# VH-VL binders against q9h9l3: the designs that were tried, part 34

Target 1, 176 residues: q9h9l3
Amino acid sequence: PRKMVAIDCEMVGTGPKGHVSSLARCSIVNYNGDVLYDEYILPPCHIVDYRTRWSGIRKQHMVNATPFKIARGQILKILTGKIVVGHAIHNDFKALQYFHPKSLTRDTSHIPPLNRKADCPENATMSLKHLTKKLLNRDIQVGKSGHSSVEDAQATMELYKLVEVEWEEHLARNPP
Key: E = the ipSAE of ESMFold2; O = the ipSAE of OpenDDE; V2 = 0.75 times the mean of E and O plus 0.25 times the DockQ between their complexes.

## First folded at step 13 (VH-VL; framework fv_nivolumab)

Design xb1 (at its last look DockQ between E and O 0.79; V2 from the best seeds 0.82)
Fold by OpenDDE, look of step 18:
Structure xb1 (fold): chain C 176 residues (1-176), chain A 122 residues (1-122), chain B 107 residues (1-107)
Amino acid sequence: as target 1 above (176 residues)
Amino acid sequence: QVQLVESGGGVVQPGRSLRLDCKASGFTFSSYGMHWVRQAPGKGLEWVAVIRYDGRYTYYADSVKGRFTISRDNSKNTLFLQMNSLRAEDTAVYYCAKGTYRYDYTGYFDYWGQGTLVTVSS
Amino acid sequence: EIVLTQSPATLSLSPGERATLSCRASQSVSSYLAWYQQKPGQAPRLLIYDASNRATGIPARFSGSGSGTDFTLTISSLEPEDFAVYYCQQSYNWPYTFGQGTKVEIK
C-alpha cells in the first residue's frame, strides 16, 4: 500500500475581527479516497467568524467538536512518515501549527504538469475547483453551504494521481 | 431518483423493542447524514435523531435519548432505528429522511420515505 | 430547545388567492429555516431551505423570506394542490425542531 494521504482543512476566524484562521475541520483520505480522518475541531479561542459560506462550518458543528490540541495530535500521528498531498497545503499546515517535511509534501497548487494537463499556465496558481472541473469533470464546492473538506481532499488526491508518475520522477531528479 | 423505504413498523406493547429499517437508493448513501423524524397520529412533526455519513456522530431528541439508537450500514445502504423501552407516546409514523449536505449531518431533509407506522399499546 | 410557533393555525382560502404563513422562533436561528409541505397520507416535502431558497422542483409561486426570529412562507396564487399542512423547521441548533404547522384549507 502506498504511504500517501491527502489532507484538507477548513478554518474559521478567531482573534480580533476574526482575522486569525483557526482549524475547525480536518479531513484526511488515503490513496483510494477512503476517509481516514474527519473531525470537527474546536479552536482554543472564541470563534468570531465561522466563514460558513466558504468553510461550511456552522455553530452546531462545534457542540461536540474535538479540542484542537487533541485533534492536532491525532492528525500528526496520521501524517507522520507519509507523503502528504494537498492543495495550497501550506495553509493547512499553518492552521495545524505543523510543518511536514518538504520532501514528503505534494502541493497540487504548484505542480506544473497538472496545470499543463488542464490547459492552464504552468506557473499559475489554479483553484482546486477549477482543476477538478477541468481534469475530473466533477463539480466541487458548489452552492452556498460551503466546502466539504472530505470532498476536497478526495479531489486533491485524484488530481495528484493524474500526474503522480511524472511528478515523482521530476522530484527524484530535483529533490527539494 | 432518490428513494427511501422504511420497514419494521407494527404494533407492540409498552416496554418492548422494535427496530426500523430504511433502505436508500438513488444517491450515494455513504456521503450523507440521515435522520429519523416521526409524526404522532393527527399531530405535527418531531425530529428524532441524526447520524453522520460515517456513523461517527449521532444526536437524539431528549424524548428518545437513552432508549433509541440510530445506526447505519453503508455497505447495504440501510439506516436503522433501534427502539427500546417503547412508550405509548412513541406511537407515530416514522420517516427516514435524507440530509441535504454531502459529508455532513446538519441542514434539512430534502427527501423523505413514506414512513412506517409504530403503534405502542397495551 | 428552539421553539417555532406558526400562525395562523388554519388558513381558509380559495384557489387563486395569496397565502401568507408565519413562523416565529423563540431565539434567532439566523437563516437556518426550512418550510415543508405535507398532504394527507403523504410524507413531507421540502419547499424552502435557508429561509428563502426554493428546493429543486418547487414552483415559483412558493417563496420564503425572513431572518433571525421571524419568517414567512408565501404562496402567491394558490393552486388546488397547495391545500395542505405546512411546517417550518430550524436547523440552527440541536435538537432540530418543527413548528406546529399551519393548515391551508379550501374556503
Scores: ipSAE 0.905, ipTM 0.951, lowest interface PAE 0.6, mean pLDDT 96
Fold by ESMFold2, look of step 15:
Structure xb1 (fold): chain C 176 residues (1-176), chain A 122 residues (1-122), chain B 107 residues (1-107)
Amino acid sequence: as target 1 above (176 residues)
Amino acid sequence: QVQLVESGGGVVQPGRSLRLDCKASGFTFSSYGMHWVRQAPGKGLEWVAVIRYDGRYTYYADSVKGRFTISRDNSKNTLFLQMNSLRAEDTAVYYCAKGTYRYDYTGYFDYWGQGTLVTVSS
Amino acid sequence: EIVLTQSPATLSLSPGERATLSCRASQSVSSYLAWYQQKPGQAPRLLIYDASNRATGIPARFSGSGSGTDFTLTISSLEPEDFAVYYCQQSYNWPYTFGQGTKVEIK
């Protein structure tokens, strides 16, 4: 049986006017929600905007942060060969400069049965916060301290478990 | 209800070592960063060190860097401060303090222990 | 490192009066500033975080304001239990630092 992990990343603004999203934190949890990886990551370029209100990243986190190249290697070693669950996960992979096999990728922002359980349109892109509140009765991303990638990864895994049997069967019948 | 209880303080000679313990209860200890803050008798507060919820990140005040080591055992809900090469200026009440933010180690100190006195004198 | 300078060193007031305490940072700390109250023989208690947010259980008479380098703690009407020492603390950068304290005492 293939191992499953959930991932969530936080990004900061780099490049002109801070509009480029660069990886600054990555959290990976196992099926039970235990933390397998949680590191602050130093982008290879100057941070223009920490985006702290949303990212939760502060300048203190960058002190002793793992350089991007090293962190990327550590993260990809964990992801290789595993089913990876995320929410709008293409953004996480883009920040990692990485593409995981589609057959091993699960994106909770694009699972129609999950939206149906939340009484949402099946093809709508729903926020992690909304789905978590509706389906798990749990508040995440509360206040102005920013998101926690650990909490978000844990919530993502729990959401996937709600539709895991149905969705894995669907994917077996409809290989990506 | 959050409680933090420090222990291990006492009188020691300069150059010696001492370990402080802080036993935590009433919250998920393994989700929060923890700090040590000290206060010399009759003086103000001085931040000493921090450790992240999982122990993977630490930072120290310059006055103690290289001499003190912060650590934690999440299975026992206990924070530690190993103090080596103690000096007279390390004489203070040492407080264990809980960080405010979950899965972090930055921020403020929303709960404090009662403190334990360390006296370094000849 | 970021130095926080509190003024006045001592504030002598009567119950019912308004107390205004200042904290000035040697460089901008954005809004990452907290205020603590400490009574003799007790640990500090968090009053205000992020410059203006009251911590859990803190009465409405305590308020904080400011950003950048200049911050104020206001106690709108002093109660007998409010006579204590007050410290500001920045969480903007390592190492974290405290101001030297303002003692609020009975006149």
Scores: ipSAE 0.759, ipTM 0.908, lowest interface PAE 1.2, mean pLDDT 94
Fold by ESMFold2-Fast, scan of step 13:
Structure xb1 (fold): chain C 176 residues (1-176), chain A 122 residues (1-122), chain B 107 residues (1-107)
Amino acid sequence: as target 1 above (176 residues)
Amino acid sequence: QVQLVESGGGVVQPGRSLRLDCKASGFTFSSYGMHWVRQAPGKGLEWVAVIRYDGRYTYYADSVKGRFTISRDNSKNTLFLQMNSLRAEDTAVYYCAKGTYRYDYTGYFDYWGQGTLVTVSS
Amino acid sequence: EIVLTQSPATLSLSPGERATLSCRASQSVSSYLAWYQQKPGQAPRLLIYDASNRATGIPARFSGSGSGTDFTLTISSLEPEDFAVYYCQQSYNWPYTFGQGTKVEIK
């Protein structure tokens, strides 16, 4: 039996006009929703746009933030060999400059049975906020202060648990 | 519902130490940043220190850096302020305050304790 | 550090009148500004956060506006319980700072 964790990352804008997405926070929770990792991460490039309304990151968070290379090593040590759950998780892996095996990756934005339980088209990409409200009766990403990566990772794990048995059976019959 | 109760205040001589406690109830203490804010008699509010929900990040006002230490025990729903090398200008009512945003220690103070008076005098 | 300057120091008004309190920041704090009310012998009470959002349980007569360096707290019609000291606070950068306060007194 493999260990399972859920991850959510926050990115800030770096590079020309802030168009490059750079890792600024990473939260990882275990199967029960307990926090295993939650650090602010200092990008190697100048932050042009904090994207605060989405990232929840402010200038204050960069004080004593962990440098990217160090944070990346810590994060990868936690993720390696585990089933990693996320929502639109390819964005998180891209920000981490990391490849995680597809066989150990679970993306709650692309699980047809989850959409079906939410009375949504199976082929649609639904937001984490929408799925969490419909299936868990919980409001996340409330207000204008930005998203909490801890809250998002916890919600993502709980959403996956709703379809875990069905989806793991599907993946066993249809390996990626 | 939400309650914050400070204790540990009193009269202390300059150069000595004092520890303040803040007992929280009515919310999930382990999910919120916590702050200390003080107010000298007849004066305005001065922010002192902050600690993130898990204790991993802290920040201090320059006036207290190196002398005060903020800490928390989430299993006991308790916030602490260890005050060392106390000075006359540290005389104030010390308020425990809850941060507004879950899993974030930045922002504002939506609930405050009643405060505990610390008097530093010979 | 960011300095917040409140004006006037004292505002003398009668019940039913409109109160307008100002807070000016030494540098832009965007919209990361809050207002608190403090009555004698009591802890402060959050009124407005993020410049214009009313905190839970705060009466509609309280409103906040502004962005950048200039902020205003308005009490549309003063009630007896509104005579208190009001503080602004910025959360834009460490260390957090408060204004020196505006006392709203009965005329």
Scores: ipSAE 0.841, ipTM 0.923, lowest interface PAE 0.7, mean pLDDT 93
ESMFold2 (binder alone), look of step 15: mean pLDDT 94; pTM 0.957
OpenDDE, look of step 15: ipSAE 0.904; ipTM 0.951
ESMFold2, look of step 18: ipSAE 0.743; ipTM 0.900
ESMFold2 (binder alone), look of step 18: mean pLDDT 94; pTM 0.958

Design xb10
Fold by ESMFold2-Fast, scan of step 13:
Structure xb10 (fold): chain C 176 residues (1-176), chain A 122 residues (1-122), chain B 107 residues (1-107)
Amino acid sequence: as target 1 above (176 residues)
Amino acid sequence: QVQLVESGGGVVQPGRSLRLDCKASGFTFSSYGMHWVRQAPGKGLEWVAVIRYDGRYSYYADSVKGRFTISRDNSKNTLFLQMNSLRAEDTAVYYCAKGTYRYDYTGYFDYWGQGTLVTVSS
Amino acid sequence: EIVLTQSPATLSLSPGERATLSCRASQSVSSYLAWYQQKPGQAPRLLIYDASNRATGIPARFSGSGSGTDFTLTISSLEPEDFAVYYCQQSYNWPLTFGQGTKVEIK
């Protein structure tokens, strides 16, 4: 059986008026929620907006941060050949400038059985915070200090585990 | 109950070394950044060093950079401060302090130990 | 490094009076400022974080305000246990720094 990891990234604003989302932190956890990778990442462009309320990234985190090119290589070595779980994971892959095979990708924002367990419309895109509270009775992304990519990755893995058997069977019968 | 207990303080001569320990209990030690803050007798607070929950990031005050090393052993719930090349101006009560935010090493200090006195003299 | 200057150095007040303590930063620290209380022979206690949020268990008489360079800690009505030294601390940039302290003493 193929190994499974969960990922969550934090982005800061770069480019004109800080409108470009650039990778500034990446956290990867294993099936049990243990941290495999958690680094602050220095974007190649000047940071215009730390977006701290959401990203949790501050100027202090950029000191000794790993340059984007090096971090990307480290992250891709962990992800390659594994089933990768995320929430709205296309945003993380876009920030990484990376293509992961759809057959090995699990997006908890697009799993109808998960929404059904949460008493939400199957076709709605529900936030990670809502699904985590409803299904795990756990509060994440609390307050104004910013989100923790470690906590988000851990919550994402736990959510996927609730539907893993059902969803893997579905994917085996209906390959993407 | 959150508890932080410092040990290792004492009297040392200038130029020598001392190691401080801080034993943590009552919270998931491996999930929080940890700090050392010192206070010279009759003076104010001075931040010394920080280490992230996993030990991968650390930062130091300029006054101690290159002489002090912060480290942690998550299996033993223990924080350390290795103090080398000690000077008279390092004389202070050293507090172990817990960082406020889970999985982060920035921010503030929500719990403190009682402190351990380090005296550098003669 | 960012220097925090607290004023006044000493506040002499009576129980029941309002205390207003100031902290000024040498450059903007946004809202990344905390306040601590320290009594003789004790470790500091966190009162306020991110300029205006009360820490867990801190009485409502303590409030914080301000942003940028000018910050205020207010104790609406002093209780006997509030006579102590108060420190501000910034978490905007490395190294983390504290103000020199304001002593609130009985008149």
Scores: ipSAE 0.800, ipTM 0.914, lowest interface PAE 1.0, mean pLDDT 93

Design xb11
Fold by ESMFold2-Fast, scan of step 13:
Structure xb11 (fold): chain C 176 residues (1-176), chain A 122 residues (1-122), chain B 107 residues (1-107)
Amino acid sequence: as target 1 above (176 residues)
Amino acid sequence: QVQLVESGGGVVQPGRSLRLDCKASGFTFSSYGMHWVRQAPGKGLEWVAVIRYDGRYEYYADSVKGRFTISRDNSKNTLFLQMNSLRAEDTAVYYCAKGTYRYDYTGYFDYWGQGTLVTVSS
Amino acid sequence: EIVLTQSPATLSLSPGERATLSCRASQSVSSYLAWYQQKPGQAPRLLIYDASNRATGIPARFSGSGSGTDFTLTISSLEPEDFAVYYCQQSYNWPLTFGQGTKVEIK
């Protein structure tokens, strides 16, 4: 099969009143769900809002975190030339300040067959938590400590596998 | 120029389902968290649900958890609320509301739709 | 959940008078508190956010103050269009909650 990875990023608030989203954690898993990368990332700008309730990121995680420039280089080395799966993945690419070819990008928030299997409107953007519960009978993002980007990346890959054959066939006939 | 227009309200029997839509215009929809807030006849405001700007995360009030599903289509600037297993106490005007802070879904509501009435009765 | 208690339930005042509305939280919400105005048949309108910041287009007669558990909305001199129901709302913790409302009615 083609080399494929799934990615999930967490962002914190930087800039005036924490309005800018800056990369603060990135997790990448392979086709089988094995972790290829998982690091806390220190933004180049002062963190105003950790957004801890959902990001799971606390000030303690920034101690010895990998600086953004270095982390970005490591991450892009893993992504380049591979099919990259994510959920609402354009936000991850924006946080990475990176362009990934559309032909190698798979966004589980915009795959109509996946929503159809979950008895959801084909063009609606369903949350990763909802799709994972409906289709995999698995609860993710549980508890009050925020989200695990490793767990989210693994769930995203498993969701894509449910529609991989039919969606790759669709893309071959209808190139983006 | 910011506008939020709800639709899909109506009369429905207990135990049935209904879907609400909210069409947004006049701002970069994909950059803001979106909320549903309801108000029962003659009563105060009750927060129902939120979805983050990218559709990745959501949160619900306990009264609707497991029954309601919030979702969005950023390509169409549309917010949805799928309401299942409706109860008489879900009778309310449902408002679509825009979060105040870009790329954040916590906070307050700076723009609201006109509201759509949902009546759960026989 | 954080409970917000507004007082009084109703204020009967005349145009030109000062209105002072209270909102008390069951636990500290720091400064993550907003105030809304709602007129019959209309959606709410944001007046104040982060306890004391006026929203865009809101007249200077509206002001907010307080922190922790005790918050106040003040209308320095009531105009005819200010007679409405006012709600406070916290964004400190999940779920987001509103107070029960204070009705400011004309005498």
Scores: ipSAE 0.006, ipTM 0.532, lowest interface PAE 11.8, mean pLDDT 87

Design xb12 (at its last look DockQ between E and O 0.88; V2 from the best seeds 0.82)
Fold by ESMFold2-Fast, scan of step 13:
Structure xb12 (fold): chain C 176 residues (1-176), chain A 122 residues (1-122), chain B 107 residues (1-107)
Amino acid sequence: as target 1 above (176 residues)
Amino acid sequence: QVQLVESGGGVVQPGRSLRLDCKASGFTFSSYGMHWVRQAPGKGLEWVAVIRYDGRYNYYADSVKGRFTISRDNSKNTLFLQMNSLRAEDTAVYYCAKGTYRYDYTGYFDYWGQGTLVTVSS
Amino acid sequence: EIVLTQSPATLSLSPGERATLSCRASQSVSSYLAWYQQKPGQAPRLLIYDASNRATGIPARFSGSGSGTDFTLTISSLEPEDFAVYYCQQSYNWPLTFGQGTKVEIK
């Protein structure tokens, strides 16, 4: 459906010793995995640590990057009123400085039927990489060049689709 | 398996324009950054331009900035280089090259085309 | 612009010998350096990326090392097909740049 999107963000380190996580890339895909948004985002504070091993962000990406305030407005316009799927999605919302209604939020790190399909304990928090390998037979986040937020958002949507019918029925009977 | 085929090279007079095409096959073209790299006769390699998988980000070498335009058509698996205001020093074999990292336009070149010769001369 | 300087310009060696090629960057490029091989009339071929990772299909005799400003490509025992021109390339910053090349030729 058109009312459902998946999101994944990449963060870089700002502030003292690079300990503050600031948004540096955001990718949003539709139900079919087509990219709706994928921009590099310039934090308002000096980047101390690119965290490239995980973020995939390098100095080159900051050239022509969208300033945080502008990017945030664009992203929120896409997310508002939609069912938003993510993995450990609270981290993405925190980086966006945004609150999304729990009734419209789907976190693939906290869906018991999904863990059950992967032969994992139902209430454990499993990594996106592990679930994607087990259920989609696909390797993501490979190597040391960093993660792709597009690839992660696509995998997250595909994982959700495996349990969508069952989970939406559960949420209708047990509203959050 | 992976193939990149350049076309559009030829002899052109200074000040004129030429468009190079690069047809890709054997990989998901719409997921990778693409580059143009050139080599003047008997000289080394010079990076020219890059375009991200979706066309939204690009960068150019200073020597071609304002004269060359990189673009792509993902529905046709084709990369383009529009070359305007050509100069004698633009004479080179032009290679189409595939970026190494999926959904990223930084990095290196894991596959190259055969090259197409552009000669700028009267 | 980051300038890459390769040395020597030419290496004259015999098959079976060890080849050591150097690439020096005008400023630190961390580990974002690749090596390419080019034979006459052919497009370049990626050998090494991120300073030390061998590209798919590249023989084990090729190895890369280094970080920061000083990088080395080593061919442990030259085969006849290894006589070619070798280029280093940095991906640390825009614009992307190549070294001028080192020609490995038969004695």
Scores: ipSAE 0.823, ipTM 0.911, lowest interface PAE 0.7, mean pLDDT 93
Fold by ESMFold2, look of step 15:
Structure xb12 (fold): chain C 176 residues (1-176), chain A 122 residues (1-122), chain B 107 residues (1-107)
Amino acid sequence: as target 1 above (176 residues)
Amino acid sequence: QVQLVESGGGVVQPGRSLRLDCKASGFTFSSYGMHWVRQAPGKGLEWVAVIRYDGRYNYYADSVKGRFTISRDNSKNTLFLQMNSLRAEDTAVYYCAKGTYRYDYTGYFDYWGQGTLVTVSS
Amino acid sequence: EIVLTQSPATLSLSPGERATLSCRASQSVSSYLAWYQQKPGQAPRLLIYDASNRATGIPARFSGSGSGTDFTLTISSLEPEDFAVYYCQQSYNWPLTFGQGTKVEIK
C-alpha cells in the first residue's frame, strides 16, 4: 500500500514588481497530520514583496533559510513514490519547478464528491478555507497574520480522507 | 489555563554553568515557538533566545551566543536553557515565554512564566 | 540590531487622565511591534501586538497605533491598576529587542 502525504507551500513575490511567485515555505504532513517537513526556503532571486498578509512570511524567516535548490532536493526525496495531496496543487508544483505523476496526485480543489459534500457545484474550484469551514467545522487562515502551511496541509489531508475510499475507487476505474 | 513554570535558578560563581527548565501546560506546546527573556535587577527586558515549535530553528542574542543553548523536549512539554561560562552580567530574572503564532517562531510573547533568578557572583 | 527608544522615561498622571506613550525605532519595523505592561514583582503582560491589535482580555482603554519607526500606546482613561512600566518590542529582525521602558506613575 502506497504511502500518502499532504503538501502546502507559501510564496513570496520576486522578479519585476514582485509579480513572480517564488517558494518561501513548504510543509509536508503524513496521513495522521504529523509534520514530516517544514522549512523556510530562500528563493534564488531577490524578494521584492513578502506578501505577508497572505503568506505569513517575514524577513526573519529568511535568516538562514534553506536555499531553494537544497530544499527542492529534500522535498522531492520525500514526495517520490508517494501519493501527494494538495489544494490547487499545480501552484505548489510550479513553485517547486516539479511535476508529480498525475496518477499519484490528489487535488482537493478538483474532487467532485468533496464539493458535493460541501453543497458546492461539483466542478467548481473551491477555496481551502471554504471547504474546511463547511466540512470540518474548522476556521483556518484566520486573522491578520497570514496562512500557515502546516495548518493548511493538515486541513487538506483531513478533507481528502472524507472522500478517500470513493475517489481512490473512481481513479482505479478511470486512470488519469 | 496556560502555565509556564521556570526552575533551576540559583547563585553560582563566574565561569560555572546552570540549566534552566520551563514546564508548560494548558496549550499545545509542540505547536508554538518558545523564548527566554531576562531582566537584570532594576533594569529592562532583554530577549535571550528562541526555539521553533519543532526545535529545527533557533536564534540567540549576541550577548549569549556560544555560551547558552536553548532546547526543548516536546514529549515532556519542557523548554531548557543551558547556560555555560556564566558572567556577572548574566545576573537576571529569566522568564520563559510562549510565542504568539502557531507553527512559527517569530512574533511576540503572549504568556510568561513568573521567572527564576540567576545570580552570578564571586 | 534595531534600537527602540521610548519616551517619556516617566509619565506622572492622575487616575482618569489620558496617557500617551511613544516608541521610536532606529529603522523601520513595519507593523511588527508589541507593547507590554509590567507591574512590580510580576512578569510582563502582552497588551498590543502587530502595532494595533489588542491581546485577549485587554481592556478597550488600551490602544496602539503607528507603523514604520513611530509607534504610540494610548490609555484613554487611566485606572489605578494601570500605573506600571510599559515596554515596546519589535519582531521585525533578529535579535528581538525591547525599548528601555516608560514608567507611568501616580502624580
Scores: ipSAE 0.699, ipTM 0.886, lowest interface PAE 1.5, mean pLDDT 93
Fold by OpenDDE, look of step 15:
Structure xb12 (fold): chain C 176 residues (1-176), chain A 122 residues (1-122), chain B 107 residues (1-107)
Amino acid sequence: as target 1 above (176 residues)
Amino acid sequence: QVQLVESGGGVVQPGRSLRLDCKASGFTFSSYGMHWVRQAPGKGLEWVAVIRYDGRYNYYADSVKGRFTISRDNSKNTLFLQMNSLRAEDTAVYYCAKGTYRYDYTGYFDYWGQGTLVTVSS
Amino acid sequence: EIVLTQSPATLSLSPGERATLSCRASQSVSSYLAWYQQKPGQAPRLLIYDASNRATGIPARFSGSGSGTDFTLTISSLEPEDFAVYYCQQSYNWPLTFGQGTKVEIK
């Protein structure tokens, strides 16, 4: 369990039309939900769209934000050698410009037993919000203030814990 | 029920120091940014400082920067304001206020203490 | 800093009347504006956040509107307990700032 962390990132829009998703916040929690990392991150390019209603990121957060290069180094240091749990985690890794080994990655958006437990189609991609409500009876991403990557990371970890034993056994028999 | 209780106010001479405490209950203290807001007698509200939920980041109003220090002890659900080099214009009721959004030091103040009076006079 | 200017300074009305309070920002604050109520000898109470969201436990007679630089707090029908000072506050940028307040008093 100590070798497992959950990650959630928030992205803003950069590039000419704001279509590039750039890392603006990253939160990492341990197996118990304790925050190991939580930083606002300054993208290397000018922010065109803060996407606040989803990301929760405001210009105010960028005043003393950690430069991306520095933040990336800090984050990678934490993730190295760990089992990394996330929801639709490929987006997080893309924003980090980093790819964790598949064998050490757990994506709660692609765990059939988790969906089954939530009475959802096993092969469907369910939102973190929906799964959290259904399985944990908790509301996340509430309101218009945007997401909290800390809350999302915590929820992700808790969801995974519900199916950890079954899924780890499955992976052991079927290594990616 | 959310409760915030300030203490430590009193009368001090200019140049002296004073520390205010704010005891929080009724919510997960360690998940919220906390603020100090002050109000001079018969005047409006002035934001003083904020500290992030984990205590790692602080912001101050220019009027108190370099003199006041905001801190917190999450194990004790307590917020602090160390006030040094106090001035007459620092005379005010000091309120501790809870940040509205979890794990965000921005936003608003959804709960307030009743305040503690700090009087700086010679 | 962003300066918030409230108007009028004082609003004299009778119970049952509609109250309209204005808050103008020196620059756009998007929708990051809150309204507070403060009664004499009491701490402020959050009424509205994000310009138009009513805080928990706040009566429906309170409503907020506006975006950018111009905001309005409306009390549809004043109750005796609504006579107080009202402050707007922006959270768009540092430092956080308040308006100077509007006093709603009994006519």
Scores: ipSAE 0.891, ipTM 0.946, lowest interface PAE 0.6, mean pLDDT 96
ESMFold2 (binder alone), look of step 15: mean pLDDT 94; pTM 0.959

